# VHH binders against RNA 2',3'-cyclic phosphodiesterase, part 2

Target 1, 188 residues: RNA 2',3'-cyclic phosphodiesterase, of Aquifex aeolicus (o66967)
Amino acid sequence: MKVVRAFVGFFTSKSINEVAERIKKEVDLKIMGKWVEPQNVHMTLQFLGDITEAQAIEVIKNLQEISKKNIPFRIKYKGLGVFPDVKRPRVLWIGVSEGANKLTNLAKEVARLNAKKGIIPKNSKNFVPHVTICRIKSYDRKTLNELLRKYRTVEFGEDEVNKIALISSTLTSVGPIYTVVEEFYLGG
Below, E stands for the ipSAE of ESMFold2; O stands for the ipSAE of OpenDDE; V2 stands for 0.75 times the mean of E and O plus 0.25 times the DockQ between their complexes.

## First folded at step 1 (VHH)

Design b11 (framework vhh_nb_b201; at its last look DockQ between E and O 0.53; V2 from the best seeds 0.00; counts 0 for: pae E 11.0 > 2)
Fold by ESMFold2-Fast, scan of step 1:
Structure b11 (fold): chain B 188 residues (1-188), chain A 118 residues (1-118)
Amino acid sequence: as target 1 above (188 residues)
Amino acid sequence: QVQLQESGGGLVQAGGSLRLSCAASGFTFSSYWMGWYRQAPGKEREFVATISRGGSTYYADSVKGRFTISRDNAKNTVYLQMNSLKPEDTAVYYCAAYDTEGWIYDYWGQGTQVTVSS
């Protein structure tokens, strides 16, 4: 059975796509890992894992339905955080302040409709709107704590959320290659 | 401590019936959607059925009309009644508890084997 690794989300605008590079330079090797390339910066509304072609078709139908029922809205990118926590940081991310509730509601709609078709990831966690900037392999604890405190209330930019997509991921030696399988404009 | 414990699997002849149970503990059962998935050797985990907090049910086309999902909130248990079983239904069956609203974590059971002979 053919499967594709996929998620539902959208690519962020130029307003924050360079943030990962700037923070990487600031920490000067004190936080090391896979820093997200500007063209790969994105917001995930639901990670699907490996799905079949039949499941992909159902997701596409659900996203089309959702896009007709939701209108574009603005979000503000603010603050830095880590998953799962500061004791075991594995992912460094940019948070969302204004518009976080609308993103959460959109993600809930996606998850609800997909669940009706039996499409749920086996290790789902509570949704927190975020944009990943680094998958951490090693870090200096003091530097990380200072970074998180320094940027706790810093605004990085804003976006208009005007489309949602089913995006597939193919792993390569230089990192993931993301392909938009299908996308829909909100309000369309 | 969250636990999902499946039971009721076994060997059955084609055309027979089995009833699977999934006993849940460690969370507010009535707040979760409950579902059944299955996985045959060498295949991806496949959706079978789900039941919402309010009792609405949804089925995979391959089992519709033959399987029935139900829940008993007083007993923290979800059931899968499997009728007219076919050899193609042979798989490990997994119970899942999930929150479609994303505010609570999802949980999976260890699975129970169902084998349908011809």
Scores: ipSAE 0.067, ipTM 0.567, lowest interface PAE 6.3, mean pLDDT 88
Fold by OpenDDE, look of step 2:
Structure b11 (fold): chain B 188 residues (1-188), chain A 118 residues (1-118)
Amino acid sequence: as target 1 above (188 residues)
Amino acid sequence: QVQLQESGGGLVQAGGSLRLSCAASGFTFSSYWMGWYRQAPGKEREFVATISRGGSTYYADSVKGRFTISRDNAKNTVYLQMNSLKPEDTAVYYCAAYDTEGWIYDYWGQGTQVTVSS
């Protein structure tokens, strides 16, 4: 059976997409890793991994249902964080302040409906609103700590969440190519 | 030290077959997606095939039905079986490894030359 690597989410605005580049320049080589390309910056509501075409159809149906029941809302980006923790950071991300609860609720609804259809990602974790900007490979601890401290209360901009999508990813030598399988406007 | 070493390339006539191998070391192989890419002269490096941790495979349209990617975690090796080769398949083929979420490629091999003659 044909499978597709996919996630549910949406792409962020141009302004927030450029933040990764700015941060990368700021830290120079003191934090080394794979930085997310501006065009690929996105919010993940649920990472699905490999799903079948049949499952993808079910996800699409669920997203359609969710989109009808939800209206657009705004979110604010604020602060930097890391996963899993500052002692062994692997992912650098931009946080969400305002609108975080709405995102969380949306993510939960996605997960709930998908679960009803037997679509449960193996790596499912509690949803934390964030936008990944770097996969950290090596880092200077002082630099990282200073970075996190410096940007703790810095706002990076806003987005209107007005649509959700099933997005597939194809990995290439220059990075992943994301393809919107299907998208739905909230309140549509 | 992370290392990806490709082998199996060479010269083959159109319609022929080759099997590429990529031996990996220096990282937890089973935790990574593995992939093959190629770069022809004067062209950009392009996706050929990838295989997930669980063995799910994905192919470029240009090689679907002709190429097969597989992996042996016990040997830390990923393979690319290339059948019905065409001159258009001529390129340097690169092995790649990427993290479980597959956002960005983590490691690359040095490449192996594949030449398909008419």
Scores: ipSAE 0.007, ipTM 0.247, lowest interface PAE 10.0, mean pLDDT 88
Fold by ESMFold2, look of step 2:
Structure b11 (fold): chain B 188 residues (1-188), chain A 118 residues (1-118)
Amino acid sequence: as target 1 above (188 residues)
Amino acid sequence: QVQLQESGGGLVQAGGSLRLSCAASGFTFSSYWMGWYRQAPGKEREFVATISRGGSTYYADSVKGRFTISRDNAKNTVYLQMNSLKPEDTAVYYCAAYDTEGWIYDYWGQGTQVTVSS
C-alpha cells in the first residue's frame, strides 16, 4: 500500500530557524551529527510515521475541526535539552517556556481526534514541546554538559502559533524535504 | 555494530544491466528506510533511490524508469536493479539506512564501483 511519512505541526519563524547553525559553529565539531537546516526547523505536535492516503485525509479533516476551536497563542523558545536523556543524548532540541501548556493541550487534541480514526502516534512518548536542532551521532560529554548549562535560561525567540498543518517528508539527493500537505489557520 | 555491505558492482557496456545488493546487520532492518546513493569522481554524493519500511519507493529523476529499488526483510537485504545503463551512471554506489524519520540518522556502506563503458 502507498504511504507517506508525515507529522502534524508547523514551521518556526525566521527568528529561531538559524539557531542550529549557530550552535553547530559554537561547538566546533565537538557535537557531530545531522544539524537541522533553517528551512526544516519545525514544531511537531504529533509524529505520525508512515500513513496511507486514506489516513492522511482523516488527519486533514481533524485538523480543520481543531483549527475552528482554537485561537492563536504566543510561545517562547527557551533552553536546550536532549532526548532521551543526558546519558544517551540522541536529539538536541530547543525547549518552550511560555505557551508550553497550550502546545501540550493542542497536541493532545490532535492525538485524541486522530486516535478515534485509528491513527496513533508512532514511537511517541509523553509530549514534550521542542524544536529539534541536531540528531547527534557523536559528542564530547564536557562540551554537551556545558552547552546545556550555558543555554538553560537563554530565550532564542518567539512565535505566534496561528496555524497547524499536515507535513510530509520525502528523501531526496540533498536530504529530507518537508512539504505542507494541508494547513489551517487557527480561529479568531 | 551497524554494518552495510554492498555487492554486485562491476564493468558493463552502455545499455546493459547490473543488480546491486546490500546486506545489513546490527539494527532492526524492517524498521528502517533503505536507500542508494552514488558518487562520481570529483562530484558530490547524490541520491538515487529509497524504499520505506512499508515498501513505498522514490527515485531521482535521472534514474526513474530505469532503476528499481526493492527490499527483502527476511534476508535483511536491499537491492537496486539497474537497467539501460549509461556512461553517466558510472559511480561508486552506497547503501544507506535511515531511522524512522528518514535521513536524520544515517549509516553508510563502503560502496561498490559501477563502471559503464560506451
Scores: ipSAE 0.005, ipTM 0.178, lowest interface PAE 11.0, mean pLDDT 84
ESMFold2 (binder alone), look of step 2: mean pLDDT 87; pTM 0.884

Design c01 (framework vhh_5c3l_4)
Fold by ESMFold2-Fast, scan of step 1:
Structure c01 (fold): chain B 188 residues (1-188), chain A 119 residues (1-119)
Amino acid sequence: as target 1 above (188 residues)
Amino acid sequence: QVQLQESGGGLVQPGGSLRLSCAASGFTFSDYAMSWVRQAPGKGLEVVSDISGSGGSTTYADSVKGRFTISRDNAKNTLYLQMNSLKPEDTAVYYCAKDYWEGLSYDYRGPGTQVTVSS
């Protein structure tokens, strides 16, 4: 069966796309891993995993419906966090303060409509709005804890959420290549 | 195409040992962190252990620390989990995962291997 690895989300504005590079320089090898390149910075509303062409068509129909029912809104990027937790940090991310509830509602609507069509990711968990900046391979615990404390309330930038997309991920030896399959502007 | 295939599971008595293997293909294995993730009956996914691409850094869940050891052989594209002093609560399906993290993995996991610890 021909499948594509995909997620629902959007690419962030260039105003915050270089935060990963700045923090990478600040930690000076005390946190190592795959730091997200500016062109790959994005917000994920739902990770789908491997989906078939038929499932992709259903997701696209759902996103078109959602886009007609939701209007653009502002979000502010604030704070740093880690997944799954500080004891086993694998992902370093930027959080969302203003607009987080609207993002969460949008993500829940996406997941609900996809679930109605039997499209339910195997490792689904509760949605937390975030922008990944590093996939951590090694870290100094004190440096990570100090970084999280230092940036807990720091604002990194803002975006207008004005579209949603189905995005495919092509695995390569040097990282993922993301391609927009289809996108829809939020109306209202 | 990325492929992950686990092996080495089975039925074992409490206090016993098992060694799990994961054969990887379709990507440059040494460039990516790898994890062992498990799911016990009726429960969610738990990350058991992870290892950096070079093998120089490892982490363990508190539930398995001191009993399990993660390792990798980058020349063979293989990830390992040595499980010692097994307990009934270690009963689960064990998955090999590439770049696994909540909601963000584009390579979820292999099909899994069943580990049952019982008398």
Scores: ipSAE 0.000, ipTM 0.187, lowest interface PAE 11.3, mean pLDDT 84

Design c02 (framework vhh_5c3l_4)
Fold by ESMFold2-Fast, scan of step 1:
Structure c02 (fold): chain B 188 residues (1-188), chain A 120 residues (1-120)
Amino acid sequence: as target 1 above (188 residues)
Amino acid sequence: QVQLQESGGGLVQPGGSLRLSCAASGFTFSSYWMSWVRQAPGKGLEVVSDISSGGGYTTYADSVKGRFTISRDNAKNTLYLQMNSLKPEDTAVYYCARDLGEYFDEYDYRGPGTQVTVSS
């Protein structure tokens, strides 16, 4: 097999890495699913799916180019949301307030350069900056609605976006194991 | 190579029934949550139903709750969707998906789909 499951992104700071665990305890089984472990909390700029070794090399070259053209910037984590909507909640996430436009521009640049090399994910949708904390499988509607309302304006922390990485995912029976394939510092 | 292959779609009259099957290969099927996802003409993806790795937990979209039943046979590496009381609004391409995607409409793997058409 000459393919790896991969995405472009970065791991988040300690300020929000524990949020998923804290909220999981708060909802006490009223929202069940795959809660993201602290070490696995991350921002995805582009999900690539399965890519070949040759495609990975091209992504790495693109990330190196992008890192030279972009400087570090600050983001603030604020609010909870769900994808696609509250009627069919599949993903519970933390939003980005300050810095969301810069993240969106960075994600667009990644997608454009990868597309130039023929690397285009099959399920391409509009980018929304977010940090996933739970992939929801079952939920109590009242609990979910109260949770979203309670945290609508809550600030969870801040990060400096100072690097971008190609990250691989190895699927195991107990969840994914993420490995940094290559990372580049912005402004480098 | 991970492969998912749907079957059982077709043309059916309103009020009819169909059972979709998805044959999985290339991974430990019993270790993964599985989903049925559909896309109606001119619409986005809708997650229809999910089932846990052991089958103990299931979820359904409000649009299909009470009419559709998801199930799995881990010994046969097969996922099923029993569709009863079909409506014209159920017309869509139905996909079998292994649910580990980053976004709600992104999946780790998805089959090529099977067409379901509900029409008089």
Scores: ipSAE 0.013, ipTM 0.245, lowest interface PAE 8.2, mean pLDDT 84

Design c03 (framework vhh_5c3l_4)
Fold by ESMFold2-Fast, scan of step 1:
Structure c03 (fold): chain B 188 residues (1-188), chain A 120 residues (1-120)
Amino acid sequence: as target 1 above (188 residues)
Amino acid sequence: QVQLQESGGGLVQPGGSLRLSCAASGFTFDDYGMSWVRQAPGKGLEVVSDISWSGGSTTYADSVKGRFTISRDNAKNTLYLQMNSLKPEDTAVYYCAAEFDYSGWSYDYRGPGTQVTVSS
């Protein structure tokens, strides 16, 4: 059966799309890895994994329903963090301060409707709003700790969350290529 | 043409062993951290083990620590999971996954999975 790797989310605006490049320059090779390119910076509301074409159709219907019941809202990007933790950092990310609760509620609504159609999320309670900027391969411990402390309360920018999309991910030899399958404006 | 293909699953008795393999193709394997993830019937996904891009760092879920060993061969684009002292509770579909975002629920890519059944 033909499957598509997909997630529900949206691409971020110019306000933070170049943060990864700026932080990469600041750390000057003391944190190395796959830094997210500006066109690939995004927020994930629900990762779906491999879904069938029939499941994709159901997700699209659910996103259309959700878009009619939710209105646009603002979020502010603030702070840096790592997953899973500072002792074994694998992913460097930008957090969300203002609007995090609304974003979490939106993600939970997406997961709930998809679950009703048998498209089961890993776990909605594990949702942490974040924007990935680097998949870490190697790091200097002192540099990473200083970076996280320096940026703990720094605001990077803001966005209006005004649409949600089903996005497909195709991994190539040079990295992932993201394609919008369908998108819906909130309040439409 | 990105592919992750698991193999090595099957039926074993409690106390037995299995070795799972994951053949990766169509992407730069050594650029990605890799994981083994499992899903038992009626349960959510559980991250069993993960390994860094170089193989220099590994972690294990408490449920499998001391029994399972994750490893990789970057020259062969292959990920392994050695499973010893298997228990009925290890019965699940096991997936090979490439990590893009480790939030405990986000994965960029995973394979179709291989069934492991531990008979009671």
Scores: ipSAE 0.013, ipTM 0.267, lowest interface PAE 8.2, mean pLDDT 83

Design c04 (framework vhh_5c3l_4)
Fold by ESMFold2-Fast, scan of step 1:
Structure c04 (fold): chain B 188 residues (1-188), chain A 121 residues (1-121)
Amino acid sequence: as target 1 above (188 residues)
Amino acid sequence: QVQLQESGGGLVQPGGSLRLSCAASGFTFSNYDMSWVRQAPGKGLEVVSDISPSGGSTTYADSVKGRFTISRDNAKNTLYLQMNSLKPEDTAVYYCATYEEWLGDSYFDYRGPGTQVTVSS
């Protein structure tokens, strides 16, 4: 009966969490939208959408299994990009350079195990690791293009991926509230 | 699977009003952000307004702030846009939109076929 909106992922370190606020100030209203608050900055490995309590239990079991078979690894945050493209930008995000292949493999393992339990959300087949910093509502095209060029090869920070979590999302009048349902540390 | 169908567009004189509706199906409407986006001839897409799943949080583009009101009826799976004090600059095709989170280089923005709004004397 009861469903929860959920995703598998992790929250980013404090080194990267202030990037959205910094870029927001730099563009000075030339890019407007919902800028991600520092406490909400995260990496999504698999978006699940609405899942039942039974499905959540299966995901938790799968994440526990994955955590025992994977060890911590480093990633570097680098570059800015947009989805879907620069002609119709909807989301502004920070990319991953070093460690992108390891993140992709981890995301594929999560999706594979969840699929074996019949938990198959309709997502892109080509996983691209990214951290969302703004859901764009309006933009000055010249400013956006200059921003993307300026930051194309800029490093924003780094993280050690040492845990994975099932995270629920609840939207409130003051913005989204993310709650860790369960998290597991990757093996040492 | 996800289907969005807009209605309510038409011809109106400057200063007039129109109310757009969007009927949604194929997903749990009440759990998703909804948007109205528009595209004028020869121009890019502009996000006009967004509304949270509960309806408790809304945002507007500066071009329409104070004139347009977004709302939703989760029991009817319907999104609305009340447009007042319409200007020639509001002439565009208006789309109802929602999106899933991105995991790849592809986006999963879902839009309806659109409804034409023309503001002209």
Scores: ipSAE 0.016, ipTM 0.278, lowest interface PAE 6.0, mean pLDDT 84

Design c05 (framework vhh_5c3l_4)
Fold by ESMFold2-Fast, scan of step 1:
Structure c05 (fold): chain B 188 residues (1-188), chain A 122 residues (1-122)
Amino acid sequence: as target 1 above (188 residues)
Amino acid sequence: QVQLQESGGGLVQPGGSLRLSCAASGFTFSEYAMSWVRQAPGKGLEVVSDITGSGGSTTYADSVKGRFTISRDNAKNTLYLQMNSLKPEDTAVYYCARGEFYDTSGYWEDYRGPGTQVTVSS
């Protein structure tokens, strides 16, 4: 059986694509790991994991339906956070302030329709709107805590959420390669 | 501080089975998700499986789904990979890693063991 590792989401605009590189330079090796390349900066609405071709077809049908029932909306990128928590920080991310509720509702709609087709990820977590900027390998505790405090209320940019896509992810030794399988414009 | 040591690799015939073990020390094992990652000669890294700290959830790469089973014994600080119906394509160095899939960020790891060689050949 052929499968693809996939997620539902969209790529962010150039307004925040360079944030990872700017923060990487600011922390000057005191937070190290895989910093997200500008072309790979994205928002995930639902991580699907490995799905079959038949499941991908069902997801595409669901995204088309969702795109017809939802209109474009604005979001603002604000604040920094970590997953899973500050005691074991593994992922550094940018949060969403304005529009977070609309993103959450969109993500819930995606998950609900996919679940009706039996497409339910094994490691599902409560949806938190975020954009990953670094997968942390090592960090200086003082630097990380100061960074999180400094940027707690800082706005990094904004986007109009006007499309949603099924995106495939191929893991390589140099990082992930993302390919848009199919995308749909909201209100279309 | 963190130490991960694999064992159980070796030479096996196609269709055979192997069980890999990973002894972990230097951290509270039950608080961390663990994974198995492999690298075949001349290929990139492939994450084959992960398991949450509690053992309540697992994931598998398509290439191994239905043939491999990941498990853990938190009382013994040990991670396992049961490999059944082995194929020549499974030939690789297998690494134990402290890592996991996050729903929205893909795969992450911070420590990886030295690896154990698995060779599937007739």
Scores: ipSAE 0.014, ipTM 0.229, lowest interface PAE 7.2, mean pLDDT 84

Design c06 (framework vhh_5c3l_4; at its last look DockQ between E and O 0.23; V2 from the best seeds 0.00; counts 0 for: pae E 6.4 > 2, placed apart)
Fold by ESMFold2-Fast, scan of step 1:
Structure c06 (fold): chain B 188 residues (1-188), chain A 123 residues (1-123)
Amino acid sequence: as target 1 above (188 residues)
Amino acid sequence: QVQLQESGGGLVQPGGSLRLSCAASGFTFSTYGMSWVRQAPGKGLEVVSDISTSGDSTTYADSVKGRFTISRDNAKNTLYLQMNSLKPEDTAVYYCAKEYLDFSGPDYYFDYRGPGTQVTVSS
């Protein structure tokens, strides 16, 4: 059986693709980990994990249906946060202020339709719209707290959510390679 | 396919020790960082400890620092957790987890975990 590691989402615009590199330089090794390269910056609406070709076909059909029922909308990238929390930070991310509710509803619709086809990812959590910029391995607590405070209300850019895609992830020893399997324009 | 299989759990009295093992297959073990993660009854997942690819760098949760030691044997594709001075609060299912190198997945940094091994600390 052939499987593909996949997620539903979209690649972000140029406005935030370089934020990870800029923040990495600013913290100057006081936050270390795997920083997201510009070409890999994206928003995940639903992580699927390993899916079969048959499951991929069903996801594609669901995304096409969703794209016809949803129209493009604006989002603003604002603030920095961490998962799971500041006491045990593992992931550093850029948040979404304006448009967060529309993005959350879109993600819920994707998950609902995929679940109807028996496509239910392991470890599903409540959706929080975010763009990952670093998988944290070590950090200076003062530097992290100051960084989060400094950027709490900073706007990094904006985007129009005008398409959704099924994206495959090929993991290599040096990082992921993301490939668009199929994409659909909202309102089409 | 990535496979992680934990062993070494069981029932132990407070103050006792256990050594957990995780046998890894289906990927090049030496190229990934590894973690031990636990879930206590009625609680969420907690990352207990992380180890770098070579084993030269480790981190620990404050709750286990000084009592637990993570280690790895890349020649045997095996991850270990030495647990000393066990407390009732250490009661949990313990999972071995492969470092998550993908940025699209769940909002924690491991992309696979094993089925887990139960550790119960009780008198």
Scores: ipSAE 0.134, ipTM 0.588, lowest interface PAE 3.2, mean pLDDT 86
Fold by OpenDDE, look of step 2:
Structure c06 (fold): chain B 188 residues (1-188), chain A 123 residues (1-123)
Amino acid sequence: as target 1 above (188 residues)
Amino acid sequence: QVQLQESGGGLVQPGGSLRLSCAASGFTFSTYGMSWVRQAPGKGLEVVSDISTSGDSTTYADSVKGRFTISRDNAKNTLYLQMNSLKPEDTAVYYCAKEYLDFSGPDYYFDYRGPGTQVTVSS
């Protein structure tokens, strides 16, 4: 059976896309990992993993429904965080301050409709608004702690969330290739 | 098709040693970072150790630092984990895990893992 690796989300604006590169330069080699390229920066509303073509069609239908019932809204990016925690950091991300609740509600709605169709990703966790900028491989603890403290209240910019999409991932040895399968503008 | 197969697990006494191996196929092994992860009974997955593509960079969980050593042989498409001074708390199923380069996925930095090999440390 043919499957596609996919997620529901949207790509971020150019301004926020450049933040990863800025942070990478700042920490130099003290935090090593795979840094997101500017063209690949995105918000994930729901990671789906490998789904069938039939499932993809259902997701698309759900997104269409959601897009008709929701209007565009703004979000602000603020602060840096890590998953799962500072003692075992694997993911470095940009946080969301304003608009976080609306974003969370949107993510929950996506998850709910997909679940109704039996599309339930493995290892599903509660949605946390974030933009991943680095998959951490190694790090200097002091540098990481200082980084997180330094940027705790720093705002990185804003986005208007005006569309949602099913996006496929083609994984390569040098990074992912993201392809929009279908996208819908909020508000119709 | 990505395939990973762990071996070398078993029952050992505290203070003992084991050497795990992972045979990889179905992808260009030398171009991906690799990890060992483990899952103890009733606990979630824990990343034990990571190794870069070339092997020049390694990381370890605090709980295993100084005792475990990760290594790889890219010519043989094989990942290794030398485990010394084993403790009962090291008891778990150990998995070989392939790094994935994706920013949309889960918190873990791997997408494929083998069926695992059981490591039991008990007197």
Scores: ipSAE 0.299, ipTM 0.706, lowest interface PAE 1.1, mean pLDDT 91
Fold by ESMFold2, look of step 5:
Structure c06 (fold): chain B 188 residues (1-188), chain A 123 residues (1-123)
Amino acid sequence: as target 1 above (188 residues)
Amino acid sequence: QVQLQESGGGLVQPGGSLRLSCAASGFTFSTYGMSWVRQAPGKGLEVVSDISTSGDSTTYADSVKGRFTISRDNAKNTLYLQMNSLKPEDTAVYYCAKEYLDFSGPDYYFDYRGPGTQVTVSS
């Protein structure tokens, strides 16, 4: 059966889209990997993996329902972190301070409605709001630790969360291409 | 349909060795990073090791580095974990996991994993 690789989320505004390039320059090759291009910077609410076209249709219906029941809200971007942890850093990300609970509740609602249609995460880990800026392949431990300490409380900007989308991912030789399959503006 | 099937587990004495295998199908294996994840009795999931698409970059949990080696054969769509100098603390169900390009949540996120294979290290 034909599948599409997709996630639910939204692209960030220009307030933080170039942070990845700034941090990449600051670490001067001491953290290597796939740094996220400005046009690809995004917030993931739920990663779906490979889903069928029928499943994508159900997700779209769920997002439309969710958009009607939620109003736009502000978030503030603060701090840097890594996943899974500082001993095994694979993803460098920007965190969220204000609005983090609202994002978490939105992600839970997305997951709940999709689960009713048999679209459930492979993992049951708790959602942590974040914006990925680098998929790390190698790093200098001292450089990473200093970076995380330096930026722990730094505010990078803010955004209004006013839409949610189903976004597909296509791998190319130069990286992923993200395409909005369908998006819905939050109501009021 | 993504399918992952682990094999090679069993009962081994401390100091022994095992080699785990994971047969993959239903996706383009060579374009995804892969991981071995384990769950010990009464514990949460722990990422044991992961490997890049080409196999050129690997990482290991502190508890296993120097003893375990992850590898992949993209021509055979197979992931491996060579486990040497096994300890009772390595007793767990071991899962093969397909990484995805994006991450969410508080821990390392996977979009698929297999049913697992039991590794038991005891006298």
Scores: ipSAE 0.035, ipTM 0.416, lowest interface PAE 6.4, mean pLDDT 84
ESMFold2, look of step 2: ipSAE 0.015; ipTM 0.367
ESMFold2 (binder alone), look of step 2: mean pLDDT 81; pTM 0.812
ESMFold2 (binder alone), look of step 5: mean pLDDT 80; pTM 0.810
OpenDDE, look of step 5: ipSAE 0.212; ipTM 0.659

